# Designs tried in a protein design chat: VHH binders against q9uj72. Part 3

Target 1, 324 residues: q9uj72
Amino acid sequence: MFCGDYVQGTIFPAPNFNPIMDAQMLGGALQGFDCDKDMLINILTQRCNAQRMMIAEAYQSMYGRDLIGDMREQLSDHFKDVMAGLMYPPPLYDAHELWHAMKGVGTDENCLIEILASRTNGEIFQMREAYCLQYSNNLQEDIYSETSGHFRDTLMNLVQGTREEGYTDPAMAAQDAMVLWEACQQKTGEHKTMLQMILCNKSYQQLRLVFQEFQNISGQDMVDAINECYDGYFQELLVAIVLCVRDKPAYFAYRLYSAIHDFGFHNKTVIRILIARSEIDLLTIRKRYKERYGKSLFHDIRNFASGHYKKALLAICAGDAEDY

## First folded at step 1 (VHH)

Design c10 (framework vhh_5c3l_4)
Fold by ESMFold2-Fast, scan of step 1:
Structure c10 (fold): chain B 324 residues (1-324), chain A 125 residues (1-125)
Amino acid sequence: as target 1 above (324 residues)
Amino acid sequence: QVQLQESGGGLVQPGGSLRLSCAASGFTFKSYAMSWVRQAPGKGLEVVSDISGSGGSTTYADSVKGRFTISRDNAKNTLYLQMNSLKPEDTAVYYCAKDYGRYLWSSTGEYFQHRGPGTQVTVSS
């Protein structure tokens, strides 16, 4: 079964896939006094998302029950979040994470930044539809309601999913770089608006030219300039956009490192990135992580997580345990 | 449909305090970010403070940081601005505004379609 182009991911379609047999094994694992968590890990982390959807359908047909519901009932804590997370189609998982970022205690601005700064136009469109279907609310209205100021304005632009695609224009890149330099000098509301419009609307290829021209005219790296000129979540969002344009896997490596090494292990961020990127570029994220930080992602997860939760994360991450 | 009514303005001495209120109706107040915007005599509009629908996130203009506090009571559909250590430079008409940020990328220029009539604040000796 073909689940897509997963050349840079860590999870691939299983050969000789049998969704009926997998559903029966999961049913057995979830029934009984002590849930067989190792069986859940061994099956769900070794099937691509499309195959997990087929397993859920076979489970429903066989038992008349919802697999995700049964897992939520039998599992707890972060292990439950990992197992349930694997069962979401990607647009619905993004919608799920955004809903809980806004409807929980306070607002998880870093979750909003991570998803909205990193997703493609197509991914944005699909997650808006999934959000509306699942929660009967418009994603853009909830973002507006939960955020404010230039941070809100930038998120509102990103959630439109209207980033330019196509040909590069070096002359326009030089002009845009001058606008960005002026925005870093003047820092007025109008300049902040022009800054976010350039970063949110120009293609990634065009923005790489803009950043090069910015370095030429300012003598400063774009990230360094933003860090010196702005603060708060607006600054963090602008930096996230620049990092995604330059090297999206390196941005996720940075997010994972921060989540693992900040005060209190940020479990939700680690879970979200590992699941969301497992079939896209998690292999490349692992390479960037080791290059940048000198230790493997596998090493750091093993040292911070425990129990079946640790086993599940390591199974998704994959990699060489001999580095420990 | 949308109605916004400011109150609480007046004459105050430098260093004094005022509390502005904005009564909102005609929309689901808790679902929308709200702003306080001011216009000094002979000057353009300045956004002084924003607050998210839940009240969890706030922003302030550099000119008012540490002196002004924005808050909201979603049960009463009311927005507030507590103004402390007032300066002559704070003299302006203060407006309560809904969806202020949306005008910035609106191709139709829907600037200030949803604001109140304003309340005058005068800071002088």
Scores: ipSAE 0.000, ipTM 0.118, lowest interface PAE 20.3, mean pLDDT 84

Design c11 (framework vhh_5c3l_4)
Fold by ESMFold2-Fast, scan of step 1:
Parts: structure tokens; sequence; C-alpha cells
Structure c11 (fold): chain B 324 residues (1-324), chain A 126 residues (1-126)
């Protein structure tokens, strides 16, 4: 993933936390004629997710109302999506994003790729449980029905959450690299299956050895070879897996850069990554973003977004334009 | 094997327009992001515009935003750059470039690309 580097988020547990007082302040902010959006931002972006869950419980006890429901009623547009998104436990937020990627208005394949290529075995298991609990349907069955071909087969493998962890084997890495090289030469359905099995099932540490051996044998980088040999969402998914194996924070930095600079703005992608990574590696993502693109994530968000939406995203991102 | 060939360059007056084309062959065109990159006399390479493989996403340098439009026709394996409201500072050799898979994370940052065409000269002068 990060090759021994420590990763760090931007949101931490608040000291001297009082969920009753926070719930009262949020109740006051939401129940006035004019919603105090700055109060919502100042509280919710400065508490960790576990603390936000405690606030929601205190709000329910105090007012007999659902905090998320009240926010959705009072807020609008992307600001509503940010504030409501902060209120989801991480596995449920992943489940929420996957459900909306697959239901009603076509399929958001890039959302499926981003989540399923980047999540750990534990995260996959937890999101499957949250999805079943929330939507009364199996995540695996919905992926199967919404996707097709080798893209489907690869996502079905990833959603099992059965990637190997632990030990490395240099001899097996050399063997797997030969298999991948042959898959690039032949490009049959069986070779696509072999490629998928290696990329989805070997540990990140093992795959880094495989990629090095592949370059030694083929004279090509693994990502370059995939792009030359394969097409469509299958190609994009395989590339996402390789990028996550090499440097997961750098993958998210790339996704954020693309979303911010895309024509028409991919607001959902920016919101999802900032929220989902805020307590994991968002600070490390910010560092990769600055290193890769020469501008801070803060700088680009400031230029992309406006109003309270901008304030909320910048509060989650933290830092400043001069930092990373 | 991989070939990129630009056309459509020429001499134009300030405020005029030109349309550049790039014919691609030797690879699956729709699977690669493509860029227009330029080099003014005595200056380094500047990435002018990028377009995703599907054509759904585009990016522009601040210097050309609102004036240039990148597009592609995947059925014809052709990349286009529509250049409007041309300025003397747009004078450069314009290159068609294929995005490199091995440096995807740096593709947008530094104008990294694995193949480029021979270039077409655009001169904006009175």
Amino acid sequence: as target 1 above (324 residues)
Amino acid sequence: QVQLQESGGGLVQPGGSLRLSCAASGFTFSSYAMSWVRQAPGKGLEVVSDISGSGGSTTYADSVKGRFTISRDNAKNTLYLQMNSLKPEDTAVYYCARGSAEELLKYWESGYFDYRGPGTQVTVSS
C-alpha cells in the first residue's frame, strides 16, 4: 500500500467531548427560521465519526427526532450531502455510496472501482454487512446484476474480501509475473481470469514483488502493459488495483485531482473521498496531492467550491494553501 | 507501430481561429487519454488540454480556458483542438500526445506522455 510509510487522517477525537451540549447546539441551529450552517460545520467537522454517532443518539433522546433527517430537511444541494455523509458510520457510508452507484439512474462504475479496489478485507466484510442491514439485499447479488463480463468477475472476486495477507514468496512472484506477461500476449478469457485471480487475491506485499518481476521480464510497467492489452472498465479496475497496491493515498490523490478538474465537477467523488478518508489517510493524500500536482488540495477545493459547501469541505480537508 | 500525426497548423491573425487534428494508429484509441502539448520558441513544453478515453472528461490550462476546446472521434481514431480568439502568445509547435499508463499519477502534473506526434506549427502574428 504505502511501502512502510505511516498514514494519517485529518479528523481526530475532540477532547472534552460533550454529546448533550453538541446536540443542543445542533438542535438550535436546525430549528430556527434561518439554519445556522456555520454551527453545523464547526461541530460536525471537528468530531470523529464515533462522536457524531453519540451526538445523534443525544439528539434523538432530547428532541425525539433523527439528526440526519432534520439536516436533510433543512439543507440543500452538495452542502446537504457533505453534512449528511459525515453522519454515516464508515461501513454504512461505503454501502450507501455503492447502493446509489447501482440503483436507478444507470451505474457509476468509477464509484464501484474506487471502493472495491481500495478497501481492505475487514472493510469489505463490514460494508457487506452494513449493505445487507440497510438495504435488505446482498451487495454481491447487486454487483452481479448491475455489471457484466470480466469487469463483473473481478468485482465479484474483490467483494469476497479474501485477499491474502502476510508472507511473501519471491519465487512465486517470478512465476506470477510470467503468467501476467503471457496474459498480455494471448489475451484470452482464461488469461483474463488468471490476471484477475493474481491481482485480486495476492497480498499487497506479494504484488509489489510481482510488479517488479513483471518489469524485469517484459520491459514494461504493469500499468502500461494493462493499458496496452485491455480496454473498458475491466482495464480501469485492474489499473486501480495496481495503483492502490503501489500507493493507496496517491491513488486517492489522483481520483480527487480528476474529480476537481473534470468538466462539470464530480462533486460526489470529492465528497466521498474527503469523508471516507478523513480518519484514515487524508493527510497523507494531501501530501501526495501536493507532491504530484504542485498545488495543495486546500487550494484546489477553495477554487472549485463555494459558500458553506466550500467551508465544509475545507474544514474536513484541514490545513491551508501553503501546506499540503 | 504507435503513430500520431498532427495537421491543421498555419499562420493566423490575432483573434482568429484554427482547428488542429491528430490521426492515431497502432493502438486502441478509445482506451487512452490524449493531450495537446505545445512548445513556444525558447520555452519548455506546456500541456494545453487533456481528454479522457471516452471523451467524458476534459481539462484545460488556465492560459487557454474558455478559448480552446478539445474533442475526439473514437470511430475515426482522431483527436481535435478547436482554437478560438488566438493570441500572439499561442504561437508554438503543437503536439498530439498519448497518456502514459506507467505515470498516471503524474500525467496531469508535468505533461508526461509516452508517445507524441512530430508536431504542427501554429503562428499567430499581425
Scores: ipSAE 0.000, ipTM 0.102, lowest interface PAE 21.9, mean pLDDT 84

Design c2 (framework vhh_5c3l_4)
Fold by ESMFold2-Fast, scan of step 1:
Formats: sequence, structure tokens, C-alpha cells
Structure c2 (fold): chain B 324 residues (1-324), chain A 122 residues (1-122)
Amino acid sequence: as target 1 above (324 residues)
Amino acid sequence: QVQLQESGGGLVQPGGSLRLSCAASGFTFSDYYMSWVRQAPGKGLEVVSDISSSGSTITYADSVKGRFTISRDNAKNTLYLQMNSLKPEDTAVYYCARVGRYSGSYFPLDYRGPGTQVTVSS
């Protein structure tokens, strides 16, 4: 049941779906002298992920070739990334994004934060299995080797996928709020450990009570307190957890706005969120984006992206500039 | 109360260099991420670089990677942007900005300075 948590995506199963016909159309698009990018967009953005997996299977059966491989060979730049990204099952896409966040030039800490702070216990478990199968590496070990300090310790906790579910205790919420307040005042290693254990391990329902009690005790919002007291990626990770607890679609709206405005147009982040959230809550994210920032996500994508890349992102986003 | 004041802008030829400074006051500078943001004529706001409160974590927009260097001096409450190999497309008003918080009415950049004009032309 979605009492209090009702969300909507933008991509739905296509009626009258024929994976063989779609595979033939994609084969024709990719085999031409000039790749028919509009055909790729029109098919892949208008099928749900399960249907795209059936298309890939039909493509393999018909042509003896891998659809993702053929797209990666024929396409370039960010358009390649969005089209290929659509072809991953969600756990494998999370694994793919985490692998490239850690094994490329440098580490993309914001990608680690976004995925590990926002995924459910079930999603984390499936992602760890996909990562191990695909890369022959342990996700927990790679996170440990690529990160350090309290940031590492917090990510290591989240990747266990052992957050409590469903239980609330108002008395414990008051105690936990006092611990959080003390952690913001003292800032010792022990306090940082207690802080991350509360934020990573308590249920979302329990943490909402903790945040109310924290406001009562400190006179300050939990996000404002973290931003005042901590810095670096540890601060960003703690903030991400709090925002996901409060309103996960609003967190993704914030991430999209930041990717578009705060650090220039951060293509990989925009692509990842649009694809990963397209069948979960992207419509709700669009609504939060418009409510908070005054412009639609469609409007901002249209202004910062170009060409077939823009067309692909707008097709996943759906809607128009005048609504949300 | 929060004040950010940029300096160091001006006219420079393509391939030249400029160093921007931002003097911060009215808040604990060492507690905040800081950004350099620019707005070219007829274009939207673009964040070109950000830096963590300690200076250990730095990010650049793709358009400026390898050419611009952000740094900070927490003892002097000052943010810097070293701009090398300047191009005509770098022409913009450059703003010093405090990275805000996602919280109620706050936006990702919660305070900006008045800006300093950078013009790259021959």
C-alpha cells in the first residue's frame, strides 16, 4: 500500500507490444549508413524496461547480435549513454553506474551518495548481486577501497541493506534526537558513528519522528544543522539520507536541479535519474521540481540539452514546459 | 548579513589569464561549500566550479576542466578562481556563491555576490 507515499512514473507498458517487430525496426535503424536516432528514441522510450528486455532477446534471436553492443558501436556521446542505459534491468543499471563511479578517472562520490542513500533494502540486495555477477568484484570491497573516513563508514552501513522497517517508538525518537543534537555540537568520531548509525539503520517512519523531536530540542531543521556542523561528502551523504526520508521524489528533484544548475549541466546524473526513476516516481519528481523551482524539468532540459540527446531526455521526462 | 564581494574581473585577450577573488563575511565561511557561477549574455546561469568547506573536494563544469582552478583560504575568508587559456565563450558575469541547502524555500545556491564582468575579446 502507498498510504502517504503515492508516486507515479512517466513510462508505462506499451499496449499491443510486439518485440519481434520492434527488434526489426531497431535493426534497420542501426544498420543504415546514418543511424536512425529518431526510431531508437520512439521505440525505446515508449516501452517499459521489461518490454525492452524482450526486444533485446528478439534482436539477439533475429540478428545473432547484442542490441546494447550494436548501439554502443553506432552511437556516441551522451545520446549513446541514454539509449544504452534504457537497456539495463534496474539492479544491473545501478551496478553499472556504481562501477563507473569508482573505476573511471577519479571517483564520482555524488553517484555513490545518490544510489546508496535512496535505494530500499531489496534494491540494495539485488544491486550487490548484479554487481558481483557483472564485474566479478564485491561492491562492498570496491566502496571500501575507493572511499575513506566517515563517508566510507556511512556508505558501508547503507550497502548492507539492513535498515529497520515499520517500527516506531516515540520515546526512542526523543533519545535519538538528543544523540543527533549532541553529535552536531561535539563532532567527535564516536558522535559521527552514532549519527550515521541512526540515519542509516532506523526506519523512515522512526526517522521522521526523530527529526520532529530534533526540531523541538534544537530549534533547527535537521538539514540546516548538518549543513552548519559538517562538510565534504560526509555532509552531502547525511543530507541525502534526511531528504530521502522526508520526500524521496523531492530529493531527486533537488539532485536534478543541482545537476543542471549547481555544477553546470551534469549529463550523467540527469541521464541516470531520468532512466532509474522513469517507472517509479519521475512524474512525482517533475511535480516537486516545478513546485520548488518555479520552472518545469521539461523547460530546463530543453534549454540545456540539444539534438537527439535532448529529444531522448524529453521523451523519458514526458509532459511539457507549461505543466510539470 | 551574509556578504560576498567579487573582484579581479576585466578585459583579456583570448588565451590570457585572470584571477578572481571573493571576500566573504557575515557567516562561518569554513562551514560552507562555495561555488563560482557565471551568466553569459542571453544564457542561463552556469555553475563552473564548486569547492568543499575544507577544500578537499572540487568539481568543475566540463566547459572549464583543465583551464580553471578553484581554491579557498579559510583563514582569510576568501574564495579564488584562477582562469587560464580564456576563450571568447568564457565572457560572462562571474558570481561568487554560497552553496545552499535543500530545505523549505532554500535553493541550491542561497547567496550570490553582485558579480564581476569578465570579457574575453581581441
Scores: ipSAE 0.000, ipTM 0.144, lowest interface PAE 17.2, mean pLDDT 85

Design c3 (framework vhh_5c3l_4)
Fold by ESMFold2-Fast, scan of step 1:
Structure c3 (fold): chain B 324 residues (1-324), chain A 122 residues (1-122)
Amino acid sequence: as target 1 above (324 residues)
Amino acid sequence: QVQLQESGGGLVQPGGSLRLSCAASGFTFSRYWMSWVRQAPGKGLEVVSDISGSGGSTTYADSVKGRFTISRDNAKNTLYLQMNSLKPEDTAVYYCAKEGYDFWSGPRFDYRGPGTQVTVSS
């Protein structure tokens, strides 16, 4: 269930939940001359994903219409993207984001990296099924056709969803660390293949041992070594994998900071991470963000966004207005 | 210069209570997450609790959930740990910590105080 573990999330199940009442209030908000956007925010950001699915069913039963469709008709711009995004089950939302990363104008490689480097085996399997069902296309085939080189090879490995689980071997970690060190020094195609196979296939627990052994051998942090030795999207993907293994909430904090503070602000990335992580670890992401960057995620969103879009993002982010 | 000074430790019987305090100076206290960390004899550091700058968000180690409460008074630049239902296993030196973050290496403590000893024994 999408409302399972809330100790690390920012969105919680509503007490005394009534999907019929909520559907009726949303119907009223979407009808008439002026759409009640505050009502949409107050309901949809204060219900967990499973509860939003129940609201959508009640809405369909009551009005004979699709809630997401009605919202898309009445809303515009980034606010529409936030409200519609909340209405996707997580595997469908991942599939939706991957489709638009590949079938839009150009390829959004950073979206491919973010999703495929961060998702578990189970999440990858479910997103592949959702992608096939929603778009009548094979996710693996679309990745292959839209990407190239070692970047492609690495994404193709990740999309298999076959990372080892629950396995640790200290002796093998030392051997794998030596392979990674040689790969950083030699930088041949074969070394790039060996490097991606280790990072994509070994368990997170095993990779943490590998990274410790790598520092013992090389005198360098694994991310520092990758940044010195490799370039382009292949480098970015390898760094994303290492960061996710080490501290996945910290990786998302970094992605949010970059999206907010880079020239032109990347709205789609902010929306995607806030929604996708709201019931998983967004509370921990907020902690990492503040410690790393000195200001709260809440503060930066308030300064980045405006209007009802801002209200919606802040409601999902939740937490402290520590400086106004 | 960051300064952290713990107080409130002592000897207490099992089932008893203690309140630890940490006086902070040298930084804008209200803007930083603060942690209580402990070290039992012969063991490594354990983060027992942390609290956001405003006090709106808190976390607790599984070993202390339901028994310990972290709080802060930003007007006084003071961090607190209310410790109830103390167990012999809670015996440790308790440190107040300002947690920093290094992106490449992960979470680390920018500064720790000298610590205050908590001993739970009869």
Scores: ipSAE 0.000, ipTM 0.131, lowest interface PAE 17.4, mean pLDDT 85

Design c4 (framework vhh_5c3l_4)
Fold by ESMFold2-Fast, scan of step 1:
Structure c4 (fold): chain B 324 residues (1-324), chain A 122 residues (1-122)
Amino acid sequence: as target 1 above (324 residues)
Amino acid sequence: QVQLQESGGGLVQPGGSLRLSCAASGFTFSSYAMSWVRQAPGKGLEVVSDIYSSGGSTTYADSVKGRFTISRDNAKNTLYLQMNSLKPEDTAVYYCATLPRYYYGSGTFDYRGPGTQVTVSS
């Protein structure tokens, strides 16, 4: 539930925008002996992504240099990740995060789950194209090589971007609910495949009907049933899908809370969600966060982050500790 | 079945102290981060304090920082809240609850006890 006027994101197009002036101010901030980090925050967090792309083009024209490259040279630590992250178009940012989730010492399965379970068909398609162009490799092939088992099969299904849209069929929902009920009782490989195919392929509207019918048949919540029947990353991925279907902003609020309260503040996850959701539903995420946890997202970020990194995250988050 | 049961509430004078306990059963307590949540009359829920599964990390609402201490005994499946320097505005029903994890079910995110009443007045 919401307390005031409803706005989905926290970042909006700046009025009286001049990309040449902004590029000049950023050039000055980066060329000084000491980088003017407050200037970077004040400009980049107060422009929408489309405006930041125009600034990058103006910067290239004016200086013959790549803005994101210059920022990576001058900045360090998590502050660098925030400032650089803001400069990616959303599909490129998703591609960037997925590449780094797979091309490290280990695989960041929670990053794969978060992105692939939450993105729309259109977002998946754009992300695959961006990944191929940026890294000269197929996203599908990298997922296949870095993962295994039913977890892999589920991610491979999601990365196709072929979820049904705008269709509902109550009779089919009842049938699918029965299939899911049997899958939770049997737990075989075949049943895991059937469960995965339903959750990955049916529309969000259809799945909400399936979850209703499942509750009626089983007497159990779909997420609770999955948690009792399955384990590992497969369980986590299925749960993420169900949570996204029910309330995607609430899913991101849960991810943020987990990232803040798991051992060691999970900076990469906090940065990724704030940036990726800033123009979509971050205000709605903040409302869900406050509703569920009694504390604002602003409050928790302020307490766990420090310095210019804290300033940058709070600028993206917006709001205050007393509200949401 | 998952069960959380609070105890230790009561009537106390301003400036007094109370210690709340929460007995947990039906789940692996040591694997869950826990919180104390309160609801004052006519108000919404406020998260007072939380504690990570190991007990190594805690947070507190600004309204209680320096006055309240959260702790846990994983061997006894028990969560505690030590409340010092109590004020009339601390009057509320106090609930023991599991902290949400992104991979846990929606039902487990909302697990809480029936609550224990804390009244701070003359």
Scores: ipSAE 0.000, ipTM 0.178, lowest interface PAE 16.5, mean pLDDT 85

Design c5 (framework vhh_5c3l_4)
Fold by ESMFold2-Fast, scan of step 1:
Formats: structure tokens, sequence, C-alpha cells
Structure c5 (fold): chain B 324 residues (1-324), chain A 123 residues (1-123)
């Protein structure tokens, strides 16, 4: 619950937008002697995604070339990934990230968890269509082939995009809480199936009531109970669902903190979250990040990244070290 | 089974120093980022410091910057926290924590063993 907060993104539609002028400026930046990376940052991070799509169309009309292709050709490393990432419509970006999570030498289960546990029914539906269009493969079938066990069953449920959005029922919440409590005590395959069906299919509002009732009967927090009873990626996925239900911006703040501080500094996760959440709730994610970790997201990005890559991430993040 | 065992706490006067240790077992210590987390009486959990797998990157809470130093010895599977210029406000139970995807609260994302180690700063 937000008091007085009306808009929670960091990137907004530019006033007095001119896609032809922006396309000309980007063309000059990419076709000059040196690539003007500051011009790319200044334009692309200060336009919403719909405006970036209009710029790409104007660029194609003016130069007969693909803007994303030209940027990929001229740019390198993580800076390339940020600039190219900004040019994807959201469902295509989710599809892109999921494809690369599954088609590497291993599976990036944390990427699968992050996207599938956090996306709405509408986002899931659009993502599935984008995936099929872009890769000529069914997202559901690729998830099935790359994963296994109860982890697979849970992801398969989430990818259906059929979470209830109905009216809350306190009596049903008490009943569902009892089922979750029994699942934590018995831990059989049937109980794991009942657990994932409740967490994947009930509305967020209903699940918040379920979690309250669970604490009343068990004396334990839902996340703590899952952590004691389960393990592996199945446990991590169930926890991610609970965290998204309770406070989705706090879940993304946690993911960002982990990505910045874990060995290897997981750049792809930082880039993905900043871009994907820039027009949704990144401002709220910044607030949760500072509340939980004592340092701003801006501060940690500044220390983690360097060069134009750092400038680009900070521009998407917006604000400064004292704003949040 | 993951096990983390904290030691080195005790009673110390303001301005004093303590060195906490955490012995890790049941996992490949060198492949995990580690943290020190504390809980003061009547307060919530606070992340004090964290350290990367190699020790090449460290962070500190603003409340302890310049006074505390986190370090690790991967050959001995041990995490350390050197605490200097201790203040009464540093009085807390200190927990050794292994990074893991467990909870949205940073402090709940870790594995703990036992009650931690008590640090009391008083004159």
Amino acid sequence: as target 1 above (324 residues)
Amino acid sequence: QVQLQESGGGLVQPGGSLRLSCAASGFTFSTYAMSWVRQAPGKGLEVVSDISTSGGYTTYADSVKGRFTISRDNAKNTLYLQMNSLKPEDTAVYYCAKWGLRSYDYTSAFDYRGPGTQVTVSS
C-alpha cells in the first residue's frame, strides 16, 4: 500500500516528442567518426518504450536501416545489452530473456523464476505469443523440456497465465491455509502439487489472506515454513511467488541486491530488471532497496558498473544517492 | 547439511575491539558470498557487511563504515568481522549468513545456525 504515490516508474513519456528529430540525432551518433554513446544514453533513457518504437520506425524510414542492428554493430559488451534491451517491446524482451535462459549450455533457472513468478496474466499471455512469433517454438514446450520435477510443474502452471482475479473469500483462505500447513508437515508429491496449485492459481489479494491465516494456525511465516520444508529451485520458486504476492517491488530489490553482490556480478539480471521495471515500479524498487539494505540502488550501481555502461544504468535508475 | 557456527562475541567497553569468526561446513564455502547480520534488542535485523566469494568486493552499512572490516579465509572455510571503536549502539546478536535465494528481506535470504554470537558494549 502506497500513500500519495501516483507514478512508480523512472522513465516517462517525453513531452514535445519528435521521433524524426530523435532518429536523426541517433543516426548522427551511430554514423559519426566515433560513436556518440552519450547521445544514445540521453535520448533512449529519456523516452518511454512506445516512443522508442516510433524512433526505430522513423530511423528505418529515414536511413533504410534497423536501429537495433546498427546499435549492436557499433556497441559492445554490457552497454550494447542495455541499449538494445531498451529497444524491445516488453513482451518481446521477456521472450528474449527466457529464450536465452534456456538455450545456453545450462538453464538459467533464476531468470525463469524471476519472470514467471512476477508477471501478470496479461504479461504471460503476451510473452507466450511473442516467444512463438520470434522463435517459432512454444514457450510451454521449451520450459517442459528444460526443467523437471515439481519445479517444472510449478513453472508450467504459471506459464498458463490463469491466476484468479476474483473476489476474496476469508473462509476459503482459512481452508487453503490448512492445506498449506498440511503440505509443510507431510511433504509428499500430492502435497507439493496442492501447494503449487494454491500459490499459482489464487489471486494476490486472496493469497495475502491465506498467508495471514497460515500464520494464525502454524505460528510461522509462510516463507519461513517453505524454507524449512523444501529445497532446490522448487523452494526458490515458491518463495519468489510468496514474495511477489506480498511486495513485488521488494522482491525485485532483493534480486538486484543479490545480482550486484554475488560472485561474478550478474550483469544480465541487473540490466533486465532495470529495463523491465523502468515504466512500472522501479521508483518503488529503489525505495525498498534503500529501506532494506541501507544504501541506495544508485550508490551500488555506481560502485558496480563503469564507463558508459554505468551512465546508462544510472540514467534508467534515475535520481541520485540521496533520493532514496 | 549447511552449518554456520559463530564465535568471538562478548562484553566490551565503548571504544574497544572484538573479532568475530564463523566456521562454515556442509557446502563449498569458496563459491558463496557471505554476510554478517545483526539484531539489536527490540530492533529488526540489519545487514552489517557482505563479502564476495574471493574477498575482492566488500560493502558496509553506514552505521559501521570505517570501524568494521569483513574478511574471509577460503582455505580455512572461515568468515571474520573485525570490529573496532565499538559503541553501545553496536550491542546485538551477530549472525553469520550464507547468500541464498530464500526471502525478499535480505536478512531472511540467509542460513543461520544457533543463536549467533552476543556482542554487548557497555561501561
Scores: ipSAE 0.000, ipTM 0.143, lowest interface PAE 18.0, mean pLDDT 83

Design c6 (framework vhh_5c3l_4)
Fold by ESMFold2-Fast, scan of step 1:
Structure c6 (fold): chain B 324 residues (1-324), chain A 122 residues (1-122)
Amino acid sequence: as target 1 above (324 residues)
Amino acid sequence: QVQLQESGGGLVQPGGSLRLSCAASGFTFSSYWMSWVRQAPGKGLEVVSDISGSGGRTTYADSVKGRFTISRDNAKNTLYLQMNSLKPEDTAVYYCAKTIYSSGYPLHFDYRGPGTQVTVSS
């Protein structure tokens, strides 16, 4: 879209919040013979992240124990990942996901693409600080060491968090569109660098104008042209940037649909997007999902997941199969 | 309604050849990148090869480069995979996929067919 839609999350601050009472209820749930998983879901999915942090502090004061540690000890599988994930401040959760994308078994390039292509300058800055504080490593250095080629160069640009903001320039947009058109035809290293510089550094409003001019010049949609001309993770990253510029909630809807309907079912991606977007635009993502795929996100999660894991994801998603 | 139907799989000896076909319907075939994706028993998905809408651009996984050739006939709405010098490691279910992404990672598929079994064994 050329104008941004107002975006909405699914999780909001609880009124009349009492962190001491919530901590006591969670303590009872975790210390019982069988962990009361429904109590964990009912409390943690109905408090915003700032309130969950206050609950963790109250829990520590009351029990002398770490709430996240106790949950990890008592819970298992994907349900553990959901409940623990809710306890991270957003910049630290992004840092956590990036660390595990690079330091786990192999490299999860699609996690790198999703986070770095979609985050704002402010989010990138906060994420870099959180990464350094938590892991005593420089995020930029870890990206450099784990990736290569034009894919690396593009990620290195995005992680700087220096995307332009402000006014549009129609004449410059026409020039940039010509550069993109030539880059798609020639595909030299220099053209890939010019393409990367435009997509990573121009403002979202400027890029929307560039994409319009590109279609007028080439007769092709920008995504279609990139798909025709490039390949590998570099192509995936460029497409992710274009989709985020056009409609970021629609990009996340596409990522969720792909993760749910993949042959192997990519649980980590579903969990990450639902948690990371819950206070930003998850309600808008739900609307885009239903508009594009004809079925609600709620319906697909209900069919994909089971048990308390399913209950937790549906609580974060909110609504029901008929709502969206 | 988008439909993809693979055919041409079967049992073949190591060093042999097979040609897979995928009949596509329900969308403007020539406007979309198409992929061949495989899943070996007990393994994850692997993108084998991608081809642009016009057929002018192709990519291949390193594991199949020089042995497999992807092609398409837009007049017939058909995608092909010519598989030569087959190895036991090529044993997998092969899927035809419609996607807006062409990469080594299949999370971005927006549709795929039911698959065709390829077994390379003596």
Scores: ipSAE 0.000, ipTM 0.136, lowest interface PAE 16.2, mean pLDDT 85

Design c7 (framework vhh_5c3l_4)
Fold by ESMFold2-Fast, scan of step 1:
Structure c7 (fold): chain B 324 residues (1-324), chain A 123 residues (1-123)
Amino acid sequence: as target 1 above (324 residues)
Amino acid sequence: QVQLQESGGGLVQPGGSLRLSCAASGFTFSSYAMSWVRQAPGKGLEVVSDISGSGGSTTYADSVKGRFTISRDNAKNTLYLQMNSLKPEDTAVYYCARSPLQWLYKEGYFDLRGPGTQVTVSS
């Protein structure tokens, strides 16, 4: 894609917003011994993140208590994760997800791939600062210590947040395409490094030209070539970069479909994508999901989730089964 | 625009007292929990005390309980730390910090911090 992508989220600033009234209603919902989960859903999913921050501030001012702490104390399971997740500023939520991907039992490489392959330069810089402030650890150092090989090298490049922006050069695109074609044929360490440098450092607009030139010289789609020539998390990371360059909402639709259908309902991934993309492109993700898979995201969530957790996810997703 | 500025630091003898002040500007002071954090020479940051936006709830590090008192004047947009029975180990740069969420404070996150004021406790 060449021109600017038109994307839409599902969550918007509420008109006639009153953070004090919302804080009082949430206080009533949480301070009762019978927690009103429907009230939590109705308020928190119908306010943008900036408004949720103002509600948390009003709650602290009125009750002398932390809203997120009270929710974590009163709620459980995945519903707790959804409600608490909505209360994170986006850079801090990315930092939170990356920390838990690396400091849990083993490493969640798919979480590292999803976040680092999809975030803009600005988002990467903000995420690095939030990670350092929240965890007193350097994000780059933690990635280095938890990963290895060409997968590590690629993640280390992405976490610098230094991708070129806005410039295109058709002659250079043809040359880069030849480099990628040779890398797919020879597959040496040097070729893997050249491939990684091109995919991580060239602008999205430039890479779209590179992929078109690659198709012309190889007779093969860039994703298909990577899948045939490489393996492991390095392959998955390269594919994620290509898909994000080509159509970022379609990449997230693919990730959601995989999380819902592969190995059952992968709750952490569904929650993360719905929350992180709710104010950016989640409506566009829903359109790509239905176009590709024939069923709406709403339909699939409704069929695999249950209870108040289901209600919360559907409220963030919005729409209905007959829409997209 | 949004700013915190500490004052009241200085040199004091062991057993003495100091009162630190923090002037806040550019935001609705009463809507934010506020904290005092310190950094001793060659050591990391330590959260000393926090206070809710209304002033109704306070906490203290074990190292300062019974000796330090945090307070705020929302009409004057000012945070205070009354430090009594000072010890040499209280020597540090003291920072005024804003935390919109208490759980972020507990995890060492602050979205705004002042330049700090030096407190030295020595004979």
Scores: ipSAE 0.000, ipTM 0.106, lowest interface PAE 21.4, mean pLDDT 85

